VH-VL binders against q0atu2. Designs and how they scored, part 14

Target 1, 119 residues: q0atu2
Amino acid sequence: MLDKKARIRTSREYRNVFEKGKRLSGRFLIIYYVENALDNNRFGFITNKKIGMAVIRNRIKRQLRAIVREYQGQVKNKHDIVLVARAGIGKSSFEGMEKDYIAIMKKAGLFARNANKID

## First folded at step 9 (VH-VL)

Design vd5
Fold by ESMFold2, look of step 9:
Parts: sequence; structure tokens; C-alpha cells
Structure vd5 (fold): chain C 119 residues (1-119), chain A 121 residues (1-121), chain B 108 residues (1-108)
Amino acid sequence: as target 1 above (119 residues)
Amino acid sequence: QVQLVQSGAEVKKPGASVKVSCKASGYEFTDYYMHWAKQAPGQGLEWIGEINPDWGDTNYNQKFQGRVTMTRDTSISTAYMELSRLRSDDTAVYYCARAKYYWSLDAFDIWGQGTLVTVSS
Amino acid sequence: QIVLTQSPGTLSLSPGERATLSCRASQSVSSKYLHWYQQKPGQAPRLWIYDASSRATGIPDRFSGSGSGTDFTLTISRLEPEDFATYYCQQYESSPYTFGQGTKLEIK
């Protein structure tokens, strides 16, 4: 689970990302992202009923949390990032979703060198 | 028809808790943050807090932090606001209201009818 | 926290008169995040003006909103009997999303 500090928690924060942020589409995901004034990243998620019934939606939600948590240490600091699940995501595998996430985050230039790698 | 229907009036004693429900119909419940506001008799509106209905994230007005809990059940499109350790100045009408938070953004365009909570000995 | 101060607190006027309701913010609010609500006794608030100047669906054109930064105004060009109510401004710029204390527009 992502820590409370790493979550977009307010409606106004979501609106800011959509109003001011850049948009980049992948196969299963769309990301919106904007610099924030914090020293950390915050992640938000939009999943809707178009992706499937409750059991499918809950699976997708668990998988998205897990993917973001796994790679969060590689993300450049000071960004608010909203992941939007596209309608076809319910038919994706975990591996496909993960590869899509990595590709769009790289394309956005949001992956950075880890502090442990700089010496 | 898009609407928010709240639970009925409640009478409570000081120190008790109250849980108000707000059932959404006619729209996609997860497209809109749910907000709650308080209006004491003859007074203005005071924002209490908000909940992301899909993911459950909450944000509370500091004035109510520690006494308010907002939850929801997406299977029945219903939001809840629970206020604990009630005191006489919590006597008020409590409203739920929605606001879209992605794509086409909007103000509080739909409000529930209000729930009167009376706190008296 | 952004404080919204409405003036006057009570405005007593007759039908046919022009009403001007003021909302001042303690710090700048984007017009996109300044809204007005009307409330009649025993009823829930209703969205009236959004984005400082846009009328909500079904709101008569005698209502107009204006302003930017810290100063916002709701104007009713010629009051109708149905317009007597309390009007609240609200900011959605920053949490907590505060309301003004209201201007009660009452019949003289």
C-alpha cells in the first residue's frame, strides 16, 4: 500500500493535475503529471466501471497499487502523478500492465537515478 | 434523475456518535468526490471534509479532525459521515454534495436534502 | 486557510431594485474556483454562479457574477420576489474549501 504522504488525497489536487499537467497515453494506462511544491511524489488513481465488474475492478486496483509501489523509488521527486485506467485494462495481464507503466513513465522522463546509485 | 438522498433526522445525547448516509443515484458514483457541510440553525455553511468514493482517500477540515470519519460503500453508491463525541454545538443540518474531480470539473452542483442532527441532554 | 468575507451581512431591498453582493477573499482565488450558491429557508443550497461569472443551468440572466483575485461580486439587475434568499460564495482554490458567511437578501 502506498503511504498517505505518497497519495493524492484531495479533489483539488486531482483537479490541479488535470488542469496544469501533461498527458501521456499508453496501451492500458494514461498518466497525467505535474511538478508539485513538496519534496516527494504523490500518486492518484482513476478507475471506473467501464473497465469491468467489481471483481475485475478490484483486481486492477490491487495490481496498480503494487506496480506503483514497486517502482516508486525510481521516480523523480516532486511530482503529482495520476494514473487513469483505460477501458481495455480489465483484459490485460499483470505483466502487460507493468510493462505499459514502465514504458509511459520512461517516455514522460519521470524515471530518475536512485540516490543509492550516485557515488 | 441525478440525486443525493440522505438518511433521516437524528436526536442524540452529548457524547454519542451519529452516522449520516448519502445515497447517490442517476450518475456514476466514482466520478465525483463526495463532500460534507454543516449548517447550524440560522447560520452559514461550513465545509467538513471530502472522500474519494472509489479509493476511499479522505481530507478533513482541521476543525473536525479526530471526530469525523467519512466512508463509503461503492456497491450501493452510498457515502457516510460519522461524527463522534457530540456536543450541543454540533446541532445542525448536515449536507452531502458532489463535485467532479477529473475530465470536466465542476462546483458542488448537486446537494442532498440535508439531515438534521439535534444534540440535547 | 482562505477566508471569504461577504458584505453586507443583510441587504434589505424591494422587488425591482438592483442588488450588489460582495465577496472578498483573504488571498487570491482563481476565478475558476470561486462559486456562488443560493439557499432558501428549509432547502438545500443550489449552485447559482460557477467560475465567478458563469450561470448554472436555469439561472435567469438578471444574475451576473464578476471579479477576480480577491474581489468578487454577484449582481441582480432587477430583483424578483423569488430572488430573496441567502447567497454564499465559496472558494475551491485550496482546502479547506471555505464558504463566506452569507448575505441575506430580504424584502424591505
Scores: ipSAE 0.836, ipTM 0.919, lowest interface PAE 0.8, mean pLDDT 92
Fold by ESMFold2, fold request of step 10:
Structure vd5 (fold): chain C 119 residues (1-119), chain A 121 residues (1-121), chain B 108 residues (1-108)
Amino acid sequence: as target 1 above (119 residues)
Amino acid sequence: QVQLVQSGAEVKKPGASVKVSCKASGYEFTDYYMHWAKQAPGQGLEWIGEINPDWGDTNYNQKFQGRVTMTRDTSISTAYMELSRLRSDDTAVYYCARAKYYWSLDAFDIWGQGTLVTVSS
Amino acid sequence: QIVLTQSPGTLSLSPGERATLSCRASQSVSSKYLHWYQQKPGQAPRLWIYDASSRATGIPDRFSGSGSGTDFTLTISRLEPEDFATYYCQQYESSPYTFGQGTKLEIK
C-alpha cells in the first residue's frame, strides 16, 4: 500500500494537478500529471460513482492502489500524478488495468529510462 | 437543494470527546472534500482539517493534530469530526463546509449550520 | 502557513457610504485561491467573492473584489442596511487554509 507521503492528501494538491498538469488517456485510465517541488512522487485517485456500485468501486480502488505500489519505484521522481478511472474500468481485469497503466505512464514519459519492471 | 445539516448542540466536560456529524444532500458526496472549521465565541474562523470523502485521506491543521479524527460514511453521505481530550477553549461553533477538488469552483460554497460544543465542568 | 491580516478590525459607517476592506497575506496568494465570506451573527459564513474578484451567485453588483499577490480589497460602493456584517478573507493556496481575523462592518 502507498504510504502517506506518496499520496495526494489535500484538496489543493488535487486542484493543482488538474490546473497545471498534462492529461493523457488510456483505455481504462486517464492520468493528469505535473512536476512537484518534492523529492518524491505523490499519487491521487478519482473513482467516482460512474465506475459502478460500491462493491465494484472498492475492487477498483484496491486494484489501482496495488498497481501503483508495484511500479512506484520505476516512476521518475518529483511528480504529482492523478489517476482517473474511466466509466468502463469496472469490466476490466487486473491485468488489463495493469497493462493500461504501464502503457499510459510510458507514453507520458514518466518511467525512468532502463527501468527493469516495465513491459 | 444542496445542503449540509449538522448534528445538534453538545455540552461536554473537560477530558471528554465529541463527535459532530455533517449530512450532505442534493449533490454527489464524493465530488467534494469536506472541511471543518472552528469559531470560538467572539472570534474568527479557524480551519481544522479536511477529508477526501471517497478515499478517506485526511489533512489536519497542526494545532489539532493528535486530538482530531475525521471520518465519513459514503453510504449515508455523512462526514464526522471527533475532537478528544476536550478543554474549555474548545468551546466553539464547529462548521462543516464543502469544496470541489477536481473540476469547477473550489471555494467553500456550502456550509453546515454549525454545531455549538460547550465544554464546562 | 500563510497568515491573512485584515484591516480595519472594525469599520463603522452609515448606509449609503463606500466601504473598503483590506486583506494582506504573509506570502503571495494566487487570485484564484483568495476568497471572501460574509457572516452575520448566529449564521454560518457565506461565500461572497471567489477568485479575488468574482461575485458568488446572488451577490449584488455593489460588491467588488480586487488585488493580487499579497494585497486584496473588498469594496462596497454604496452600503445597504443588509451589508453590515463581518467579512473574512480566506486563502486556499496552501494548507492549512487560513482565514483572516475578520473585519466587522457596523452601523455608525
Scores: ipSAE 0.778, ipTM 0.895, lowest interface PAE 0.8, mean pLDDT 91
Fold by ESMFold2, fold request of step 10:
Structure vd5 (fold): chain C 119 residues (1-119), chain A 121 residues (1-121), chain B 108 residues (1-108)
Amino acid sequence: as target 1 above (119 residues)
Amino acid sequence: QVQLVQSGAEVKKPGASVKVSCKASGYEFTDYYMHWAKQAPGQGLEWIGEINPDWGDTNYNQKFQGRVTMTRDTSISTAYMELSRLRSDDTAVYYCARAKYYWSLDAFDIWGQGTLVTVSS
Amino acid sequence: QIVLTQSPGTLSLSPGERATLSCRASQSVSSKYLHWYQQKPGQAPRLWIYDASSRATGIPDRFSGSGSGTDFTLTISRLEPEDFATYYCQQYESSPYTFGQGTKLEIK
């Protein structure tokens, strides 16, 4: 699980990302991201009821945390990033979500150059 | 009918803990941060903290840091605030209130009815 | 943290009069994050004005909010008996999300 320092914890911080941030859509995810004034990244998640029933929703939450955790060290610092799960994500595989995450993070320019496990 | 319904009044001794509940109905519980505020007798409102009801992330006013714990149970749409090591100046009405954290307005648009906590020897 | 100072502390007026309630912030607050609440004795606060100037659902048009930066005002153009209450401003710009100490609007 992501360290508390690397989580968007406040409602105002979520609001800032949606108000000031750039938006990029992938197949299963939308990211909103904005530069922050810290020396680290923070991640937030929107996994509302539209993605499925509780079992599916909990699986998606676990998998998104795992994906972000795996790649967090390869993300350029000083960004607040909110991952929004799209309605169809409940039918995705872990690998599908992972590839989607990598693709949109790379398109956003959020991965550091020379990161090994980006794809 | 959007409502926040809080647990009943409590009488506690100094040093004890209190856990106040706030049950939401009539809306999607996970779309709104839950906030808690304190109002001592005859005084104004003081923000205590907030919790993301979906993911559980919390943020507390430094004044209460170390004594407050906010939790929730999404299966019953209920948020909780626990305040430990109670003092006499914790005697107050405690309110829960919701605020949306994406898309729509961001004010405290719905409040619970309040829970009186009395701390006395 | 951002301190909100409301003035006056108590405002004594009669129905039909105009009321002006002030809220001063210790540092700039975006109007989107300045809100007003009304509270009557024994009741929970109620959202009244949000985003500095937008009336909450069902709030009469005799209420208006204005201001920006550090200075905000709640105005009631013609007081009705039901308007006598305590009004709090709140900033939601940065944590902790502080309230002003309130202005009690009381009937003369």
Scores: ipSAE 0.795, ipTM 0.903, lowest interface PAE 0.8, mean pLDDT 91
Fold by OpenDDE, fold request of step 10:
Structure vd5 (fold): chain C 119 residues (1-119), chain A 121 residues (1-121), chain B 108 residues (1-108)
Amino acid sequence: as target 1 above (119 residues)
Amino acid sequence: QVQLVQSGAEVKKPGASVKVSCKASGYEFTDYYMHWAKQAPGQGLEWIGEINPDWGDTNYNQKFQGRVTMTRDTSISTAYMELSRLRSDDTAVYYCARAKYYWSLDAFDIWGQGTLVTVSS
Amino acid sequence: QIVLTQSPGTLSLSPGERATLSCRASQSVSSKYLHWYQQKPGQAPRLWIYDASSRATGIPDRFSGSGSGTDFTLTISRLEPEDFATYYCQQYESSPYTFGQGTKLEIK
């Protein structure tokens, strides 16, 4: 999975993103994003009970990590980004989730200019 | 009713390890960070660390770094704090406390009843 | 780390009197991240004031919190017998999330 330095780990770090970050909603995901003072990006995830039972939540968590990891190198640096799973994500396909992620990140302008996997 | 119930008192020898449990009930376990605090006899409160129960990510006070390990079992809504290489000054009451990190209070609004850990030769 | 210094260490007062507890931070703390807890002997701490000035659920009106920047205050307008306890301030501004050393409010 994601390197520890690439994860939002503390509650205060999450709070900072929610308090100061911009919010953008997709079909299955909501992202909160804010610039950080680091040289790397950090990702956080919110997967609460509204998305389904434990088995579903675990699947969604694995898939979200996979998606974020796949496109991590194409995201503009110096951002803290929190992904919030929406209620309908439990019934989504991986491809649908990936498409939603790409669309939201594009809309947010978080992909690097030379990103090629998102076209 | 929302509550945190901790394991019972422990008596340990120096150099040993202790693992304290904190079982959550009455709320969604993964929606709150679980924090741990230390209170030596007659002293104030000291923050030990926090864990994200959903993902397992931890953040420790540097004072305890290398000796403390926080874990959780989501299937039984239980958080654990293990402290190794115990010494006499580890004698204290240890508390777990929850704090939500999104869309609610970030303060420690619910506390466990505390677990006394005594380290003596 | 942010150091919180409470004053006084011990406050001896009688029921009916006004109590003023101070919490000073070594650096600026936003009001949103300054909290107070009450603790009685043999019991766990209880959230008392959050966000510097908001009373937790069930906390009577005689308790009030104020302050900003580096100086925060907990005030009890008229002490009741059950108010005698130790009060801790705590900051959530940055890790580690430190506590003050506490102010023990005791009966004179």
Scores: ipSAE 0.922, ipTM 0.959, lowest interface PAE 0.5, mean pLDDT 95
Fold by OpenDDE, fold request of step 10:
Structure vd5 (fold): chain C 119 residues (1-119), chain A 121 residues (1-121), chain B 108 residues (1-108)
Amino acid sequence: as target 1 above (119 residues)
Amino acid sequence: QVQLVQSGAEVKKPGASVKVSCKASGYEFTDYYMHWAKQAPGQGLEWIGEINPDWGDTNYNQKFQGRVTMTRDTSISTAYMELSRLRSDDTAVYYCARAKYYWSLDAFDIWGQGTLVTVSS
Amino acid sequence: QIVLTQSPGTLSLSPGERATLSCRASQSVSSKYLHWYQQKPGQAPRLWIYDASSRATGIPDRFSGSGSGTDFTLTISRLEPEDFATYYCQQYESSPYTFGQGTKLEIK
């Protein structure tokens, strides 16, 4: 699981990202991101009921954590990033979701310049 | 009808633990943080902590750190607040209250009816 | 933590009078994160004013909120009998999300 210090945990922290952050939309994900004053990145997640029933939501949550954890070391430092799952994500494959994440993070310029990213 | 319904009054001995429940209905449970507040007899309100019902992440007031545990069961839209190592000054009415953390009011717009916890030897 | 100090502790007035309640913060609080609640004996608090100056649903227009920075005010232009209660201010600027100690508005 994602380290505790690498997670957005409080409601006020989420509010800060939504109020001050930039928004980018992918096929399955929307990201809100803003610079923080910390030495580490923090990730938050929004998974609404529109993405599917409990079984689907739990799968998506697990997969999102896995993807974020996999590429965590390649993300530029000092960012709070909230991932919002879109309605169609419930029908996506893990590979499709991962591809979407990589694409949107690249578009946002959040990967390190020398990061070994999947094309 | 949006509402929060809390469990009934509790009477505990010092050193014991109490677990109060808060059942949500009329709205999507995971879309709001659940907060808890304490109100001692004749006193004001004190914020205890909050929990993200979707992910289980918690944030506690340092005053209660180490004694309070907040949990939730999403299958029944219920939040729980457990307070351990109870002492007499824990005697109070405890409230749950929701607050939206995105695209809505970030205030406590809905409250439970309160749960009286009495700690006495 | 941010400490909210309300004044006066008790306010004794008669129906028809104007009431002014003060809430002062130990540090600056954005207006969007300053809220007021009303509480009557034996009842749970109820959201009354949010974002410093917005009335919650169903709240009469005789109630108004104002202020910025460290000084906030709740005003009741003309008191009605049902307005006598305790009012709390609360900040959502930073954790812990503290309350003021309350102002009890009682009938003279």
Scores: ipSAE 0.916, ipTM 0.956, lowest interface PAE 0.5, mean pLDDT 95

Design vd5
Fold by OpenDDE, look of step 9:
Structure vd5 (fold): chain C 119 residues (1-119), chain A 121 residues (1-121), chain B 108 residues (1-108)
Amino acid sequence: as target 1 above (119 residues)
Amino acid sequence: QVQLVQSGAEVKKPGASVKVSCKASGYEFTDYYMHWAKQAPGQGLEWIGEINPDWGDTNYNQKFQGRVTMTRDTSISTAYMELSRLRSDDTAVYYCARAKYYWSLDAFDIWGQGTLVTVSS
Amino acid sequence: QIVLTQSPGTLSLSPGERATLSCRASQSVSSKYLHWYQQKPGQAPRLWIYDASSRATGIPDRFSGSGSGTDFTLTISRLEPEDFATYYCQQYESSPYTFGQGTKLEIK
């Protein structure tokens, strides 16, 4: 699980990201991202019934958190980032989801230049 | 129709705990944060906290921090607020209310009917 | 935290009169994060005005909201008997999402 400090927790924090952040769409994910005034990154997650049954949603939640944790140290600091799961994600593999995450984060320029797990 | 239905009135002794439920219907439960508010007899409204019903993340008013626990069961679209170490000044009507948190900015547009909690020795 | 102070505490008026309710914030609040609620005795609050000036669904046009920064106002152009209630302002600018102490609009 992500550290509490590394999570967007309040509704107002989510709203801020959606209002002021940039949006990029991948195959399975949409990200909204904006700079914050903190020394750390915070991640938020949006899932809904369109991605599948409860069992699927729970799996996707777990997988998204795992992916974010894996690459957390390679993401540029001072960002609030919200991941929105797209409908097709329920049929994706973990590797496919991970690949999509990396691709969209790279496109957003959110990985550090010296990141070594994203190639 | 969209509605929030809360559990019935509670009578508790000081030091006890109370758990109030709020069942949502008529909308997607995970699309709105669930908020809780306190209203002491003859007093105004006080915000207690909020919970993300999808992920379970919570944010509490510091005044209640350490005594309040908010949870949810997405399978039955129900939110819970538990208040522990009750004291007389916890006597109040407690409300749940929803607020959307993405793609739109909604206020507390739907409220539960309220749950009276009476704390007396 | 942002403190919202409403005035007056009690407003006694007659049907047909104009009512002006004030909500002052201890710091600036964006209009999109200032809301008003109506509450009658024995009932739950009901969203009345949102985003400082937008009427909620079903709210009569005799109600209007205005203001920006730290000063917000709820106005009832011509009071109807059903308008007598307590009105609360609330801010969603920052946590905790505080309420004003309320203005009780009562029949004179």
Scores: ipSAE 0.885, ipTM 0.948, lowest interface PAE 0.5, mean pLDDT 95

